# Designs tried in a protein design chat: VHH binders against q8c9a2. Part 22

Target 1, 239 residues: q8c9a2
Amino acid sequence: PPEETLSLWKGEQARLKARVVDRDTEAWQRDPSFSGLQKVGGVDVSFVKGDSVRACASLVVLSYPELKVVYEDSRMVGLKAPYVSGFLAFREVPFLVELVQRLQEKEPDLMPQVVLVDGNGVLHQRGFGVACHLGVLTELPCIGVAKKLLQVDGLENNALHKEKIVLLQAGGDTFPLIGSSGTVLGMALRSHDHSTKPLYVSVGHRISLEVAVRLTHHCCRFRIPEPIRQADIRSREYI
Short names: E, the ipSAE of ESMFold2; O, the ipSAE of OpenDDE; V2, 0.75 times the mean of E and O plus 0.25 times the DockQ between their complexes.

## First folded at step 13 (VHH; framework vhh_7aqx_2)

Design M6 (at its last look DockQ between E and O 0.93; V2 from the best seeds 0.77)
Fold by ESMFold2, look of step 13:
Structure M6 (fold): chain B 239 residues (1-239), chain A 125 residues (1-125)
Amino acid sequence: as target 1 above (239 residues)
Amino acid sequence: QVQLQESGGGLVQAGGSLRLSCTTSGFTFSSYAFSWFRQAPGEEREFVGEISSSGDTIRYADSVKGRFTISRDNAKNTFYLQMNSLKTEDTAVYYCARDSVLSSGWGYDYWFDPWGQGTQVTVSS
């Protein structure tokens, strides 16, 4: 991509990052059992194999704690911006924002109180992943849930990291992702008793890391949290 | 019983060196990774570094990288923090901890267990 585009994205990323809130802002978040939480969203963008332009973007809303789909919206989209590592959100977030806008127009009573995002939040090269980006633009609490460790700030998928994964014995067990900067960037989470591959949970917006991890775990019937899983299923059906 | 104990703290001039030890007992030392943390008065606990159970993989905080070295001796059930080129900013109580996970809970007391009692390091100009 042209150097001007990269400079603009770095500047915009910094401006939006300043608006991230990494603490609990909602009453249900402060309740040990999440009393008051009734709607959890999930988003996904799935690409056509070998095609960096054509994708399907999906938004689902599930009831909580039942985890039943009560709203779904999927659209084939064409990604206009170039694919650049560390700037993934600039390609995809506009379409996710549009899906949220369509929900507001069609069924505003089904607006989710939190969105689980397939990707990272503050666990990111510049502390502003797709979950942060979506959260700031929509002002919805957002959680980043990644399937693989992003190796930034001295985090590496090495023998030491693998040893710590072995320490995770039951669903709900976690260990901190402490960067070389000393910052806790997220948590590795064993999301299910029968899954030995962890998830990597990080704050997106308007939520604490502790609540983000606990809710992610509560949403898992399988390794992948149900809101993200249901969004992924719907995206996959179009490609 | 299960125990970690730091030793080797003290007063040292800036630019000097100090070696901390963490002696362990009551568990199979060679099965665990270990970490060093430090805490200055009024500050939160700060990660210093981490060593794998084999000793082959070691990680350091940026603030100490190149100046501090972590090692372990499985025969002595002990791991070490060699601190060189000390700065006044390194003044803190230094803690050793075993990398571990308790089934539930949040924070350093659940992500590491047990902890040592700490040893004071004071770096004077």
Scores: ipSAE 0.764, ipTM 0.910, lowest interface PAE 1.0, mean pLDDT 91
Fold by OpenDDE, look of step 13:
Structure M6 (fold): chain B 239 residues (1-239), chain A 125 residues (1-125)
Amino acid sequence: as target 1 above (239 residues)
Amino acid sequence: QVQLQESGGGLVQAGGSLRLSCTTSGFTFSSYAFSWFRQAPGEEREFVGEISSSGDTIRYADSVKGRFTISRDNAKNTFYLQMNSLKTEDTAVYYCARDSVLSSGWGYDYWFDPWGQGTQVTVSS
């Protein structure tokens, strides 16, 4: 995209970033067992193989703590924005917002109380990843869950990082992602006892990092948390 | 018993240099990565830098990059923080810590174990 477009996008990210709330806002978040949490959401976008334009966006809502799908919506979409690192939200988030709005209109009682997003929150080049973007626009608590480390603010997937990964021995084990700025940007999480590849959890919106990590872990029956896993499965089946 | 102990702190003038040491015992030193932290009065504890078990990878906070150097001596079970071009803003209690992975708690006290008791560094104008 033209530099002018990128500049506009940066400005938009900065504008929306000011609206990010990185603390708990919901009563269930303060409860050690998450009492009051009944519905968790997951979103994903799957691409048609060999096609950079056609994709399927999916939203799923699961019961908590049973993690049973109670709502699903998948739609074929034509992506208008190209992929640019750090600007994934402009490519995918509008369609995800539409899915959330559709749910609100169709079945408001099934709205999730929190959404897990395949991507990053504040762990981002400009501190405003897809989870932040979706959270701010929908005003839903959102968690960023990435499968690979985004190398920002001095964080690298180098020997030191790999050493720390080896220290993760059991599901629920974590180590902090401390940027060179001194800010804790997220947590590496071993999501399951049988998974050696960590997840990277970061705050999207209206949730603390601690609760984000705990909830993400509780949503994992496998390496990938169930809301995201189900969204991925359904989006791929749809195309 | 696993222990870390800082030394080398003191009073120094701005522009001066100081070298801190962290002596360890009770575990295989060469198997662990280590970090330096500092805490100024009324401020939160902040990350200063870290060094891998092999010493091949070192990372610094932006605030000290270019001025501070971390190193380790496996034969002495000690790692160091060389502080050059010190500023008044560098005044703090400096802590060394061993990298750890714990799932039972939240905060630096749970993410690193053990900690040293800290050593005071005061940089005067």
Scores: ipSAE 0.868, ipTM 0.942, lowest interface PAE 0.5, mean pLDDT 95
ESMFold2 (binder alone), look of step 13: mean pLDDT 81; pTM 0.812
ESMFold2, look of step 14: ipSAE 0.724; ipTM 0.896
ESMFold2 (binder alone), look of step 14: mean pLDDT 81; pTM 0.812
OpenDDE, look of step 14: ipSAE 0.719; ipTM 0.885

## First folded at step 14 (VHH; framework vhh_7aqx_2)

Design N1 (at its last look DockQ between E and O 0.80; V2 from the best seeds 0.74)
Fold by ESMFold2, look of step 14:
Structure N1 (fold): chain B 239 residues (1-239), chain A 125 residues (1-125)
Amino acid sequence: as target 1 above (239 residues)
Amino acid sequence: QVQLQESGGGLVQAGGSLRLSCTTSGFTFSSYAFSWFRQAPGEEREFVGEISSSGDTIRYADSVKGRFTISRDNAKNTFYLQMNSLKTEDTAVYYCARDSVLSSGWGYDYWYDPWGQGTQVTVSS
């Protein structure tokens, strides 16, 4: 990729990162039962097999606590920007923002109060993953939910990490992802009693880590939280 | 009764060394990973490092890497923190804790169980 493009992206990433809010900003977030939460969003970008350019971007909105799909929008997209480690979100976030804008135009009453994002938030090489990026650009609370550990800040999927996974006995059990910096970057979450592979939850925007983890767990009928699962299903149907 | 107890704290001049011990009882020591934390006045608890059940995998906070060494002796049900090249900013109460998980609650008192009572380390210049 051109040196000019990388320089622009670094500058934009730093500017946008300064806007991340890693605390609760909504009344429902402070309620132990999430009273007032009625709509949870999920987003996904799924690529055609072996193709780093053609993808389907999807946005779904689910009712809460019923977890029933009330809105869906899926679009085939072409990701023209080059793959660059640490900047992957720049390829896909514009299309996710467009899906949110379309929702605002078509069905504003269905706007989600929080969006679960397949990927990381602050658990990221530069502290600004896709969930942070989408959150800042839309000003929606966002949660990053990753299926694999991003090995940054001294976090490694080693024997010690695997020992901690063994300690997770029931759905809802967690342990902190403490970086070598001393920062709690996220939580490993056993999302379901029968899922031995944890999820890795991190803050995106306008939410505390505690609320992000608790909501993610409440959205799981399976290992993967329903908003993300339903977005992924819709994306795969278009490929 | 499950118990962790720190010892070896005290006053030392900058550049000096101390070795902390964490003696454990009431459970199978060799089955668990353990961690060291520290807390300075008015601060949150700070991760120092952790050691796997086998002792083969050890991780350190950046602030202490290269100066502190964690080890364990399964025969004595004890693990250690060797602190070298001490700085005034290392002044804190040092805690040992067993890596664990609890399904309820939030924060270090729920993510690690049990904790020791703490031992004061004071580094003077």
Scores: ipSAE 0.728, ipTM 0.895, lowest interface PAE 1.2, mean pLDDT 91
Fold by OpenDDE, look of step 14:
Structure N1 (fold): chain B 239 residues (1-239), chain A 125 residues (1-125)
Amino acid sequence: as target 1 above (239 residues)
Amino acid sequence: QVQLQESGGGLVQAGGSLRLSCTTSGFTFSSYAFSWFRQAPGEEREFVGEISSSGDTIRYADSVKGRFTISRDNAKNTFYLQMNSLKTEDTAVYYCARDSVLSSGWGYDYWYDPWGQGTQVTVSS
């Protein structure tokens, strides 16, 4: 993409980043058992094999704590923006926002109280990943959940990182992702007793890191949190 | 019992050097990675650096990179923080910690166990 486009995107990210809230804003977040939380959302985008333009975007809503699907919506979309590392949100987020808007119009009582996003929140090159972007635009609490470490701010998937992973012995175990800047950017989470590969959880919007990690763990029947797993399954059925 | 103890702190002039030691006992030293932290008055505790179990991988905070060096001596169950070109901003209580995971919690307060008692480093202008 042209340099002008990248400059505009960087500016937009900076503008929106100023709106990120990295603390709890909802009553259910302050309850140790998350009493009051009834619906959790998940989103995902799946690409048509061999096609960089056609994709399926999905939104699912699950009951909590049962984690049963109570709403689903999948749409084929044509991506307009090219893929650029650090700018994934500009490809995917507009379609995800539309899905949320559709839900609000169609079934407002099924709106999720929090959305888990396959991607990063503040753990990002410019501190504003896809989970932040979606959260700010929808004003929903959002959690970034990544399956691989984004190597930013001195964080690396090196021998030291691997040693820490080995120390995760049970589901729910965590270690902090502390950047060279000194900022805690997220947490590595062993999501399940039978999974040795951690998830990387970071704040998207309107949620603390503590609650983000705890809720992510509680949403895991397998390695991948159920809201994201279900969104992925459904989006792939269309392609 | 598992213990960590810092030593080597003190008063030093800006531009000077100090070498902190963290002596450990009660566990297999060579099996663990370690970290240094510091806390200035009125500030939050901040990451200084970390060293892998083998000593082959070391990482530093940006604020100390190029000035501080972390090392370890498995024979002595001790790891070190060599601080050169000290600045007044380096004034803080310095803590050593062992990397550890607890299934009962999350965050760096649970990840590090145990902590040393800390040693005061004061850099005068």
Scores: ipSAE 0.718, ipTM 0.879, lowest interface PAE 0.6, mean pLDDT 94
ESMFold2 (binder alone), look of step 14: mean pLDDT 82; pTM 0.816

Design N2 (at its last look DockQ between E and O 0.87; V2 from the best seeds 0.80)
Fold by ESMFold2, look of step 14:
Structure N2 (fold): chain B 239 residues (1-239), chain A 125 residues (1-125)
Amino acid sequence: as target 1 above (239 residues)
Amino acid sequence: QVQLQESGGGLVQAGGSLRLSCTTSGFTFSSYAFSWFRQAPGEEREFVGEISSSGDTIRYADSVKGRFTISRDNAKNTFYLQMNSLKTEDTAVYYCARDSVLSSGWGYDNWFDPWGQGTQVTVSS
């Protein structure tokens, strides 16, 4: 990747990161039962096997609390931007923004009140993962939900980490992901009673970590939250 | 009852050393990971370090790496914080805590259970 491109991305990432809001901004978020929440979104990008360029991007919207799909949109895309560690969202987010724009055009009444994103939020090398990036560009509340621990800020998938995972006993159990900086970057979440592999939940935009974790857990019929699971299914069907 | 108790705090000149102990009772010590935290007046509790149940995996906050060492003695149901090259910014109440996996609430008082009562460390210039 050209030095000019990296310089521009560093500047843009810093500018966008300043716009992240890591607290609750919506009335439904402050309600113990999430009263007022009716629509949750999920997004995913799935790559063609052995191909770092061709992918399918998907957006789904589910009813809440029923978790039934009420909208879906999947599109094959080409990821033209170069691969740069810590800047992967620049490759994917434009296509996710386009899917949100298409939803606004087609079915504006189905716009989700929060989007669960397959990937990280503030749990990221520079505190600005794909969930933050999508959230700032769309101004939708966003939650990062990762399947694997991103090993940053002294977080490691070592014996101590695995020991804590083994001690998660029931769906809803969590432990904090405290970095060497002292920052709580996210939470490990056992999302279901029979799912021993945790999720790693972090703030994307316009939501507190506490609400992000609680909503993610409420969206899990399986290990993976239903909005992300349904987006992933649609993406994989296209490739 | 499950209990943790810190000891070994006091007044120390900058550049000096102190050794804190956390004695435990009422549970199987060797089954748990433990953490040290500290809190200066008007500040939130700050992570200091964490030790696995076996004692083989230990991690430290950036602010104390290379100066502090955590260890444990399973025969004595005790774990330790050896603090060397102390600085005035290390002044705080130091707490030991047992890592918890059952959290029904939010924040450190729910993510770790139980906590010790704390021991004051004061580093003078």
Scores: ipSAE 0.733, ipTM 0.898, lowest interface PAE 1.2, mean pLDDT 91
Fold by OpenDDE, look of step 14:
Structure N2 (fold): chain B 239 residues (1-239), chain A 125 residues (1-125)
Amino acid sequence: as target 1 above (239 residues)
Amino acid sequence: QVQLQESGGGLVQAGGSLRLSCTTSGFTFSSYAFSWFRQAPGEEREFVGEISSSGDTIRYADSVKGRFTISRDNAKNTFYLQMNSLKTEDTAVYYCARDSVLSSGWGYDNWFDPWGQGTQVTVSS
């Protein structure tokens, strides 16, 4: 993309980043058992093999704590923005926002109280990943859940990081991702007893890191949280 | 019992140097990575740096990068913080800590175990 486009995108990210809330805003978040939480959402975008434009975007809503699908919506989309590292939100988020809007119109009682996003929140080159972007635009609490470490702010998947991963022995085990800036950007989470590869959880919007990590763990029957896993399964059925 | 103990703190003029030591006991030293932290009066505890079990990977906070050096001596069960070009802003209690992994709790006190008692570093102008 043209340099001008990147400049505009950076400006937009900076503008929206100012709206990010990195603390709990909902009553259920303050309850140790998350009493009051009834619905959790997951989103994903799957691409047609060999095609960088055609994709399927999916939104899934699950009951909590049962984690049963109570709503699903998938649609084929044509991505307009090219892929650029650090700017994934400009490709995918508009379509995800549309799915949320569709849900609000069609079945408002099934709106999720929080959305788990396959990607990063504040753990980002400019502190504003796809989970932040979606959260700010929808005003929903959002959690970033990444399957690989985004190497930003001095964080690296080096020998030291790998040593820490080995220390994760049980589902629910965590260690902090402390950037060179001194800021805790997220948490590495062993999501399941049978998975040795951690997830990387970061704040998207309207949620604390503690609650984000706890909820993510509670949503894991496998390595991938169920809302994201279900969204992925359904989006791939269309391609 | 597992223990960490800092030493080497004191008063130094700006531009001066200090070398802190963290002596450990009660566990296999060579199997663990370690970190340095510091806390100034009225401030939150902040990350200073960390070193891998082998010593081959070291990372520093931006505020001390280029001035501080972390090292370890497995034969002595001790790791170090060499502080050069000290600034008044470096004044703090310095803590050494062992990496820990927990399934509950939040904050530095829950992510590292054990901690040393801390050593005071004062940099005067």
Scores: ipSAE 0.824, ipTM 0.924, lowest interface PAE 0.6, mean pLDDT 94
ESMFold2 (binder alone), look of step 14: mean pLDDT 80; pTM 0.803

Design N3 (at its last look DockQ between E and O 0.84; V2 from the best seeds 0.74)
Fold by ESMFold2, look of step 14:
Structure N3 (fold): chain B 239 residues (1-239), chain A 125 residues (1-125)
Amino acid sequence: as target 1 above (239 residues)
Amino acid sequence: QVQLQESGGGLVQAGGSLRLSCTTSGFTFSSYAFSWFRQAPGEEREFVGEISSSGDTIRYADSVKGRFTISRDNAKNTFYLQMNSLKTEDTAVYYCARDSILSSGWGYDYWFDPWGQGTQVTVSS
């Protein structure tokens, strides 16, 4: 990518990052049983196999705690912007924002109170992953849920990391992802009793890490939280 | 029964060295990873470093890299923090902890179990 584009994205990323709120902002978040939470969103971008341009972007909204799909919107999109490591969200977030805007127009009563995003939040090379990006642009609480550890800030998927995974014995068990900076960047979560591969949960926007982890766990009927799982299913059906 | 005991803290001049020990009992030492933390007055606990059960994988906080070394001796059920080139900002109570999981809470007291009682390190200019 041209140096001008990279410089502009670095500046915009820094501006947007300053808007991230990493604490609870909603009443339902402070309730032990999430009383008042009725709608949880999930988003996905799935690429056509072997094609870095054609993708399907999906938004679903599920009822909570029933985890039943009440809204879905999937669209084929073309990702024309260049791929740049650490700035991947700039390619795909505009389409996710458009899906949220379409929901506001079509079914405003179904707007989710929180969105689970397949990807990272603050657990990121510059502390601003796709979940942060979407959250700041939509002002929705967002949670980053990644399937693999992003190896930043001294975090490595090494023997030490793997032995901590073994300590996760039951659904809901976690250990902190403490960076070399001393920052708790996220939590490794065993999301289900029958799944040994953890998820890596990090704050996106307008939520504490503790609430993000607890809600993610409550949304898991399988390893992958239902909002993300249902968004992925819809995206795959389009491609 | 299951416990950790720190020793080796004290007063030292800047540029000096100290070696902290954490002696363990009541469990199979060689099965666990361990961590060092520190806490200055009015501050939260700060990660210092972590050593795997085998001793082969060790990681350090940025603030101590190159100055501190963690090691373990499975025959003695003990692990160590060698602190060199000490600075006044290293002044804190140092805690050892076993990397473990209490599946029913949030925070360091649930992410690590058990903890030692702490040993004071004071670095004077």
Scores: ipSAE 0.736, ipTM 0.897, lowest interface PAE 1.1, mean pLDDT 91
Fold by OpenDDE, look of step 14:
Structure N3 (fold): chain B 239 residues (1-239), chain A 125 residues (1-125)
Amino acid sequence: as target 1 above (239 residues)
Amino acid sequence: QVQLQESGGGLVQAGGSLRLSCTTSGFTFSSYAFSWFRQAPGEEREFVGEISSSGDTIRYADSVKGRFTISRDNAKNTFYLQMNSLKTEDTAVYYCARDSILSSGWGYDYWFDPWGQGTQVTVSS
């Protein structure tokens, strides 16, 4: 993409980043058992094999704590923006926002109270990943859940990182991702007893990292949190 | 019992050097990674650096990179913080800590265990 486009995107990210809230804003977040939390959302985008333009975007809403699907919406979309590392949100987030808007119009009582996003929140090159972007635009609490470590702010998937992963022995075990800047950018989480590969959890919007990690863990029947897993399954059925 | 103890702190002029030591006991030293932290008066505790169990991987905070060096001696159950080109801003209590993997708890007190008692480093102008 042209340099002008990248400059505009960087500016937009900076503008929106200023709106990110990295603390708890909801009553249910302050309850140790998350009393009051009834619906959790998940989103995902799946690409048509061999096609960089056609994709399926999905939104699912699950009951909590039962984690049963109570709403689903999948749509084929044509991506307009090219893929650029660090700018994934500009490809995917507009379609995800539309899905949320559709839900608000169609079934407002099924709106999720929090959305888990396949991707990063503040753990990002410019501190504003896809989970932040979606959260700010929808004003929903959002959690970034990544399956691989984004190597930013001195964080690397090196021997030291791998050593820490090995020390994760049970589901719920964590270690902090402390950047070279000194900022805690996220947490590595062993999501399940039978999974050795950690998830990387970071704040998207309107949620603390502590609550983000706890909720992510509680949403895991397998390695991938159920809201994201279900969104992925459904989006792939269309392609 | 598992213990960590810092030593080597003191008063030094800006531009000077100090070498801190963290002596450990009560566990297999070679099996763990370690970290250095510091806390200045009125400030939050901040990350200084970390070293892997083998010593092959080391990472530093941006504020000390190029000036500080972390190393370890498995035979002595001790790891070190060599501080060169010290600045007044480096004045703080320095702590050594062992990584802790827990399924509950939040903050440095849970993410690391145990901690040393700390050693004062004062850099004068």
Scores: ipSAE 0.674, ipTM 0.867, lowest interface PAE 0.7, mean pLDDT 94
ESMFold2 (binder alone), look of step 14: mean pLDDT 81; pTM 0.811

Design N4 (at its last look DockQ between E and O 0.79; V2 from the best seeds 0.75)
Fold by ESMFold2, look of step 14:
Structure N4 (fold): chain B 239 residues (1-239), chain A 125 residues (1-125)
Amino acid sequence: as target 1 above (239 residues)
Amino acid sequence: QVQLQESGGGLVQAGGSLRLSCTTSGFTFSKYAFSWFRQAPGEEREFVGEISSSGSTIRYADSVKGRFTISRDNAKNTFYLQMNSLKTEDTAVYYCARDSVLSSGWGYDYWFDPWGQGTQVTVSS
C-alpha cells in the first residue's frame, strides 16, 4: 500500500482507539438479568472463495431473549482498499457502518442496543480490532467474538493454552487471556456444554468485558452466538 | 484439603535475589498449571508469570522478564519463583495460585483456585 495511505490509517487508528470506552454505559448492562435489553445485532462480512475483494456484508437484529431475527440487510460489496496487517478493519468497517445507517433510516425502532461482531475488539495487535472500529464509528456497544486465538502480547496457542481449554467443563466457563503486559485482553469462553472449542471474547466499545462474556454466552444456541450465526448465514446465501 | 502456601519472603537489598516457594497439598500437582501474582499496597493484583503442568511452557509479565524465573518440582509438589536483580518496585505481597475454573463467576478468585495466603517481599534501596 502507498506510504501516504499507511500514514493516514495509522493516524486515524490512533485517534479512533482513544475513543474506545471499555466500561458499561447502558442501564441494561448493569442489570443482573439484562432487563431492558430487547435487541441484539450481529454483523458479518463473507468473501467469495478465493477473492479478497468481492464480499457480502450483512447486518441482522434479533429480539432478546427470544433470539428471533426481526431485521436483516445484506449487500454485495467490493473491498477496494489494500490488505494491510493490523488495519484489516479499514477495508470492511465502512460497509458495516453503512448497514447501520440504512437501518437507522428504514427501521429506527429496530436499532440494536449492542452488536456482536465476528472478530476481535481490544484483543488485537494495536488494541483496536474490528469490533472497536465499528463501535466507535457508530457509537453502539460492540462485542468482539473470535473463533480463533489472535496471538498477540505473549498469547500463544501452545500447550499451556490448550491445557487451559481442558479446564473449561460447562457452558459459561471462562479463563482470562492475560497478556505479557499484564492486561486482561479478553476471555476464552466455552459457549455451551457440548462445545469444546472456545470462543475468544473481547471488548469492542461501551461495554465491560464481564457483560460482553455473559451476553455472548446467553446468545449461544450453538457454538457461535445466534446474532453472528444468522448474519453469516445471510452473507453466505448472497455469495 | 486443597491448599497452597508461599514461603521464602523477606527483606532484601535492591539488586539482590530471593527465592519463593509454593508448596501444595490435597490434589494431583502434576495435572495443573500454576501462576504467580503480586500486590503492592493500594494497588490491584498483578500477573507475574505462569508455568504449564509439564513445566514445558512458561510465561512472564514484561515487568519481570529476564530477572525472574519460574520452575516446578513435581516430586515435591512445589513450584518456585526465583527473583534476581530485585528493584524497590518489586516490593509486594506475592501470591501463588492454581490455574483453574470454579464456576461461571467473574474475577481472579474464580479464574484461579486455590490461592496461597501470600508472602511479603520488601526490597530496600
Scores: ipSAE 0.799, ipTM 0.917, lowest interface PAE 0.9, mean pLDDT 91
Fold by OpenDDE, look of step 14:
Formats: structure tokens, C-alpha cells, sequence
Structure N4 (fold): chain B 239 residues (1-239), chain A 125 residues (1-125)
């Protein structure tokens, strides 16, 4: 993409980043058992094999703590923006926002109280990943859950990182991702007893990192949190 | 018992150097990664740097990069913080800590265990 486009995108990210809330805002977040939390959402975008334009975007809502699907919506979409590292949100988030809007119109009582996003929140090159972007635009609490470490702010998937991963012995075990800036950007989480590959959890919007990590873990029947896993399954059925 | 103890702190003029040591006991030293932290008056504790179990990977905070060096001696169960080109802003209590993994709790006190008692470093102008 043209440099002008990238400049505009950077400006937009900076503008929206100022709206990010990295603390708890909901009553259920303050309860150790998350009492009051009844619905959790998950989103995902799947691409048609060999096609960089056609994709399926999915939104699912699950009951909590049962983690049963109570709402699903999948749509084929045509991506307009090219893929650029650090700017994934400009490809995917508009369609995800539309899904949330559709839910609000169609079944307002099934709106999720929090959304888990396949991607990063503040753990990002400019501190504003896809989870932040979605959260700010929808005003929903959002959690970034990545399957691979985004190497930013001095964080690397090097020998030291791998050593720390080995120390994760049980589901729920974590270690902090402390950037060279000194900021805690996220947490590595062993999501399940039978999974040795950690997830990387970061704040999207209207949630603390502590609550984000705890909730993500509670949503894991397998390595991938159920809201994201279900969204992925459903989006792939269309392609 | 598992213990860490800092030493080597003191008063130094700006531009000077100090070498801090963290002596460990009660566990297999070579199996763990370690970190240095510091806390200035009225400030939060901040990350200084970390070293892997083998010593092959070392990382520094941006504020000390190029000036500080972390190393370890497995034979002595000790790791070090060499501080060069010290600035008044480096004035703080310096802590060594062992990396830890947790399943509950929040903050540095949970993510690292144990901690040393700390050693005062004062850099005068």
C-alpha cells in the first residue's frame, strides 16, 4: 500500500489508542468468580484458500460458565484493505463491527459482555492491536489472545523465552511479558494441562490484564479458548 | 532454604561504575533464569534486565541498555550487574530475583521468588 495510506492508518491507530481503557469497568470483573458474567463472545476471520480477498467473518456468543453456543453469525466478506503487518485491524475489524451491530439489532439480549479476539491487544507494534481496535469501536470489553508471540518492545521467542515456557507445568500457569520499556504488555498462559504451547494474552479494552488472563483460562476446554475456537470452526465451514 | 542476597551497592559519582552481586543458595542455580530490578524513591519497582539459565540470552531495559551488563557464574551460584556510566537517575535500591511461574496472584511479588533484600545505589552529581 502507498505510504500515504500507512500514514493515515498510523494516525487512526494513534487517535483510537487514546480511547483504550486498560482497567476493569464492569461489576462482574471485580468478582473472583465472575458472578454476573453470563455471555462471552468470540470472533474470527477465515480466508478462502488461495484467495486474499474472500473471507468469512464469524461472531459467536457462548453462555458462561457452561460455554455453550447461544448465538452464531457468519458472513462471507470481501476484504478491501491489503494485509500489512501491524495493520491487520484495518482488514478485519470493520466486518467484525458489522457482526456486532447485527447482533445488537437482531438479538440485543444475547450481546456478549466481553469478546475474546484471535489476535493481540496492547501487545502490538504501536500498542493498538486488533482486540483494542474492536473494543474501542464497539465499546465492548475485549481480550487479545494470540497463539504466537508478537516480537515487540524487545520481546523475542529466544532461548530465554523458551526456558520460561518449559516452566509452565499446569493449566493456569503464567509468566509476564515485560517489554524493554519496562511495561508489562501481556501474559504467557498455559491454557490447559495437556497443552505445552502457551497463549499470549493482552488487554484489548475495558478490562485489566489480570481479569483478561483469568477469564481466558476459564474459557479453555482445549488450548484455544472456546469462544475463539467456535468462531474459527464456524468461519471455516463457509470456505 | 532458598535465598538471594545482593551486595556491592554504595555511593558513586556520576560517570562512575559499580558491580552488584547476587549470591544464591538453597537450590540448583544453573536451572533458573534471574532478573535485576530497581526502585527509586517514590517510584514503582522497575525491570532492569534478565539472564537465561545458560547465560546465552540476556535482555536489558531501554534505560540501561549499553551501560549495564548482566552475567552469571554457575560455579559460584552468583550473578552480577555491572553498572557503567552511572547517572543520578540510576539512584535506587537494586533487587535481584529468581524467575518464577504462578497459577494465581498478581504482581512482581508473585512472578518472581525469592527476592533479595536489596542494595542501595546512590549516584551523586
Amino acid sequence: as target 1 above (239 residues)
Amino acid sequence: QVQLQESGGGLVQAGGSLRLSCTTSGFTFSKYAFSWFRQAPGEEREFVGEISSSGSTIRYADSVKGRFTISRDNAKNTFYLQMNSLKTEDTAVYYCARDSVLSSGWGYDYWFDPWGQGTQVTVSS
Scores: ipSAE 0.676, ipTM 0.867, lowest interface PAE 0.7, mean pLDDT 94
ESMFold2 (binder alone), look of step 14: mean pLDDT 82; pTM 0.821

